# Designs tried in a protein design chat: VHH binders against Probable 3',5'-cyclic phosphodiesterase pde-3 (pde-3). Part 6

Target 1, 352 residues: Probable 3',5'-cyclic phosphodiesterase pde-3 (pde-3), of Caenorhabditis elegans (q8i0p7r281to632)
Amino acid sequence: RYDTRELDTDPDLAETAVWSFPIFQMSRKHPQTILSRLTYNIFQQAELFRIFKVSPIKFFNFFHALEKGYWEIPYHNRIHAADVLHGCYYLSAHPVRSTFLTPKTPDSVLTPPHPHHQHSSIMSQLSTLELMALFTAAAMHDYDHPGRTNAFLVQVEDKKAILYNDRSVLENHHAAESWKLLNKPENHFIENLDPAEMKRFRYLVLEYILATDLKQHFEIIMTFTERLTEIDVQVETDRLLIGKLLIKMADINSPTKPYGLHRQWTDRICEEFYEQGDDERRRGLPITPYMDRGDAQVAKLQDSFIAHVVSPLATAMNECGLLPILPGLDTSELIINMEHNHRKWKEQIELE

## First folded at step 4 (VHH; framework vhh_rezetamig_d1)

Design u4 (from a1 with E109Y)
Fold by ESMFold2-Fast, scan of step 4:
Structure u4 (fold): chain B 352 residues (1-352), chain A 123 residues (1-123)
Amino acid sequence: as target 1 above (352 residues)
Amino acid sequence: QLQLQESGPGLVKPSETLSLTCTVSGGSIRSSDYYWGWIRQPPGKGLEWIGHIYYSGSTYYNPSLENRVTISVDTSKNQFSLKLSSVTAADTAVYYCAREYIDSTGWPYFDYRGQGTLVTVSS
């Protein structure tokens, strides 16, 4: 068990306010506890221990068991979970320019008119229960990931694919297994939630984890885009939609990071893909595109991923003012980094 | 304890290819956390980063040396190798193999390195 005072004074966790948080340096220093340490820090920053009367012992029992259940695989490991958690925290905590983050109120002669544009954080518009659910879901979202894709699990008729009828196979597995872990009495850090809070928390956690399924990617973006003029942060379903955008952006954040962080994530996912391609070859199956280690196409993979997956989400969020813009910058550093990284991959393709 | 050891010829003729191998012991080259690289120090000068490789086979080279450098990895032997083509007297240096990591900007650092091997380009 940790000494809680040690975690409260850890200078390495001080940089959670920076998008370029040195996740890999932190992981090298704390390889077995990166996820639990970061989750503790974020819960402390959001006052969740006080607000929900969270037992520190049950909290650490759960998050230690959770990160131990992540496999030692190149990409979908505890470091990725910690990184997604950090992304959710950063994106929710920093002020953004979005006009729909202001609650809709009737005009009144006793109430002065509010500005059309207000700088506020997403965190200020979500309930503390919604924030706890978002951070918990981020930590859980890839629990027990086997280093294989949904498509692979379906093709080989893996036990999980049979159980979930080929639908959001991994995401259902992550949610179900991490929730079973949380339900153990020694791990049940949410025990002081009332029955309504408990039901709402479970619903939110499940919805957030399931939103990380890339098959839902464009549907969620489209739903958000269609609702932009009608979004009301007082409406629970609109707050849920915003939370889904946060965890989705955090999950695919790599291209929006400085090049060195993006490159490390790229090298890790490519090796994990090559391990699947090796498995496919051993089984006599066709090798999935980009997963043949004998035919490496890293730059083309990243070009496609940025153009078709990351950019549509990041651009939609940026255009509606949901991405933080730091003092002295004309646009979000996420967009600056994404455009820089995308250009580097395009240049590499031209040289090949 | 992790140890890295360079091996290869100490004398290379101008225009030929310099070939060095690094043998890793006390740890696996199949690590997601690290890169495996080469650094050199010419007499009377500072350290110059040559390049590194991820165990997947992905390579990253110093742009100044990129057209002459090839780094390869053999995970089954726990080894990685450097080939530097078309050598000149300017390539005379102590060559080190290293376990490396990169910062958020992509700048390489190392935590372990070999003892170094002197390679002289002469005649």
Scores: ipSAE 0.692, ipTM 0.888, lowest interface PAE 1.6, mean pLDDT 90

Design u5 (from a1 with P108Y E109Y)
Fold by ESMFold2-Fast, scan of step 4:
Formats: C-alpha cells, structure tokens, sequence
Structure u5 (fold): chain B 352 residues (1-352), chain A 123 residues (1-123)
C-alpha cells in the first residue's frame, strides 16, 4: 500500500518547473526512489492517473521495480533516467514560439504550466496518450544499461549483440526488458487502456526509446528540417517526430545545463568510459578513444560532443522555435548554457 | 581501402572565401551510416569541428561558424566541399576532411581522415 500524501506535499518536486532542477541534490535526499517520485509528480501534473484510470499501487510497483533495475554505475543509472524524464517534461510543458504549433481546444485535459502566456506548448499539441508514452519511454530508455557502449558489446559478441544482430543493441534491450517488466500483472499500470490505446502506447514507447540511438541522430534532424515548412501537428507522424526530438534533446541535455550540473554529468560519464577502457585493456583489446584513464582528454571529449552531437540538435530546435525562451532572455537558456560550457572546455584544451 | 584527399588553394586573402574539396576513393559517399565533415587545427590550438554533410545534402554546422560556412556534396564525383566566407588571419589552420559516425552512447568517431592541408590567410 502506497501513501502518496508526502509526495503530494513535497516542495522539492515543485522545482521541476526550472531547467536547472537540482537532480543530484534530490537524488541524495531520495537515493532509492528519485525516478518513481519524479514520475509520480509528472503524471499527477498531467492528470494521467485520472484520464487513464491508473492504479497508484501498480504504478509504484512498476516504477520502483524499473528504477531498481538500473545499475549502480557512474552515469547510466536511475538518476540519468530521472534527468531525461525531467528534460522531456520541462521541454514539453513550457511555452515555445514555433509558428507551426497551435493550441488544442479548450476541452484539452492537459494544461501547460503558464496558462497566461500567448505562446503554445508542445504538451498542448500532443495527446495525453502520446505524453504518457513519452514520459514512460524516458523513464525506461536506459533500463538495465551495463555501462558499456554498443560498439563494445558488438566487439565482444555479447549475448545482446547476438540477439539484436548488432543493430541498436542497447536500445532494443532497454525497450524489450522494460516492456517485459511492465507486462507483469502487479506492474501493469496501463491495464485500463482500451485495445487501440494499448497498441498505440506500445508503438509510441518503442519509437521514442529507439530514437535515442545516436546512429539515427542526424537522420532524425534531417527529416525534421526538411519537413519544417510542411509540418502539421494534426498529423500523428509529425507529432511522433517532435516527440523524438524531445527525448533526444533530453537524453543529451548535459551541455545545455549550468556548468555545475554539466561538470557533474561529465565526471560521471568519463568514469564510466574509463571503466570500459579498463575492461578493454583486461581483454587485450585496443582502448576506445577517450576511455584510457591513463590518457585523460576530458576537455577534448566535451568539445567534440558539444560541437558534433549536442549543438546540431539544439540549434535546429532553437531556430524553429521549439526551445523555451524565458522572460528577459534573447534566446533559450539551453543555448546560452551550451555556448558558455563549450567556451570553458576550449579554454581548458589550451591549458593542456 | 578508403582514402580522403583535400585539395584547394593554400593561400587566401583576408575578406575572401576559402574553398576546399575532399575527394573520396575506395568507397562511396552514398552511405546511410556515415557523415562527411571538415575539421581544422589552428597553429598551437586544438581541433575545431566545422560541420558535416549527409549524402542527401543535409548539412550541420558549428554554430560559431554557421554564418560563414557552406558544405556541399557531389555524389556523382564522390566529392564534398567546404566554403568559408569573409576569412581573417584567425582562419589560418590545417584543414582536414573526415568520415564520421556516432554510436548510440553519444560517442563521436572519425574513422578516416585526410592528411590535412595548410591554409594561410594573409595578404
């Protein structure tokens, strides 16, 4: 039996309204339950419990079991899952200035956090089912991550690489194993969806998780930018594409955060990479670039990641008006933070 | 064996456009798995990514350079090219063309790179 009264009155969960949400401070207060607590808060704010008749008992059974299935590894742990979920919520809930977005009818059950604002939110254009799928996918997206890359798993012929024929190995594993977990009767919080909703929910969750495969990164950006003049938010496939941009941006959000948060994520991913490099050395394999703890190149790694991965996505989303711009700012705080962090890493390279 | 080779003028005057071409041999630019990009290294500085192109023609540029950069691809010639406008002495660097891919963990790789070509901006 779950008592939700403490969650409903937790002032720390109200801080989800800011991009600089103090995820590490919250994880220290709630080390075993950060993902389930945050997911509960977001579902409550989006009225998903009421709309889909979600059992709180089955909800907490699932999300607690889900976060316990994340490993205690430096980066790809339950805190990362909670952070990506927060990113999806923040980016969908805040008003954006994109000219192809139009508000849903007054009968829409999902209201953005800024109802006085004249600009639309992505949340107001997605169905409640699409939102539930996006938030659920964000929580699931790295489930049972082993702290090794797809390339490493392929190279060592890991059981998962054999099962998925070297294609989107981790992403398929995360989707399949988290879905098996959801299907347990005690965890099946979606049990009151009708058959059509159930089929659509599964399709959406799978598409969102698989979109986190960075081999799809530029293809998704390309598809979006080429369709920009033809995008219609009434079209289900265009809403799916927008949802993919949200989960992708949330997954690689670290450089768009204030430096203090970005540095903490950087230290965590570098340690996880060094653990892979140690494993490669132990196996007699060549050490993957930037994964040798004896040849640390942290600033070069971050310079490359920001320039080649984060900036292309963030800039494409910013230019089409899909990133929130706060009052008093000329551009998105994500872009301001990213440019600031990139300059700091370039300065550090000059000192090395 | 895949090879990439840069070509173009080694000297450019301030305010003019820097133009380089990369010729790909031993493999096709028409591949859904790869991007084709430009990187530079100014004297005494680190590597700076300029941008890349997918074989469809879709381009992605470093935001600090995007107002001056154009990358194009010619799949019939198996070539891709860089144009950098309004150059200054700060654009003096060794320029490399590269084949790029990204794995699912966010890791970015150059698996093939040209030998590099020095471009000096001076009058």
Amino acid sequence: as target 1 above (352 residues)
Amino acid sequence: QLQLQESGPGLVKPSETLSLTCTVSGGSIRSSDYYWGWIRQPPGKGLEWIGHIYYSGSTYYNPSLENRVTISVDTSKNQFSLKLSSVTAADTAVYYCAREYIDSTGWYYFDYRGQGTLVTVSS
Scores: ipSAE 0.000, ipTM 0.215, lowest interface PAE 16.5, mean pLDDT 86

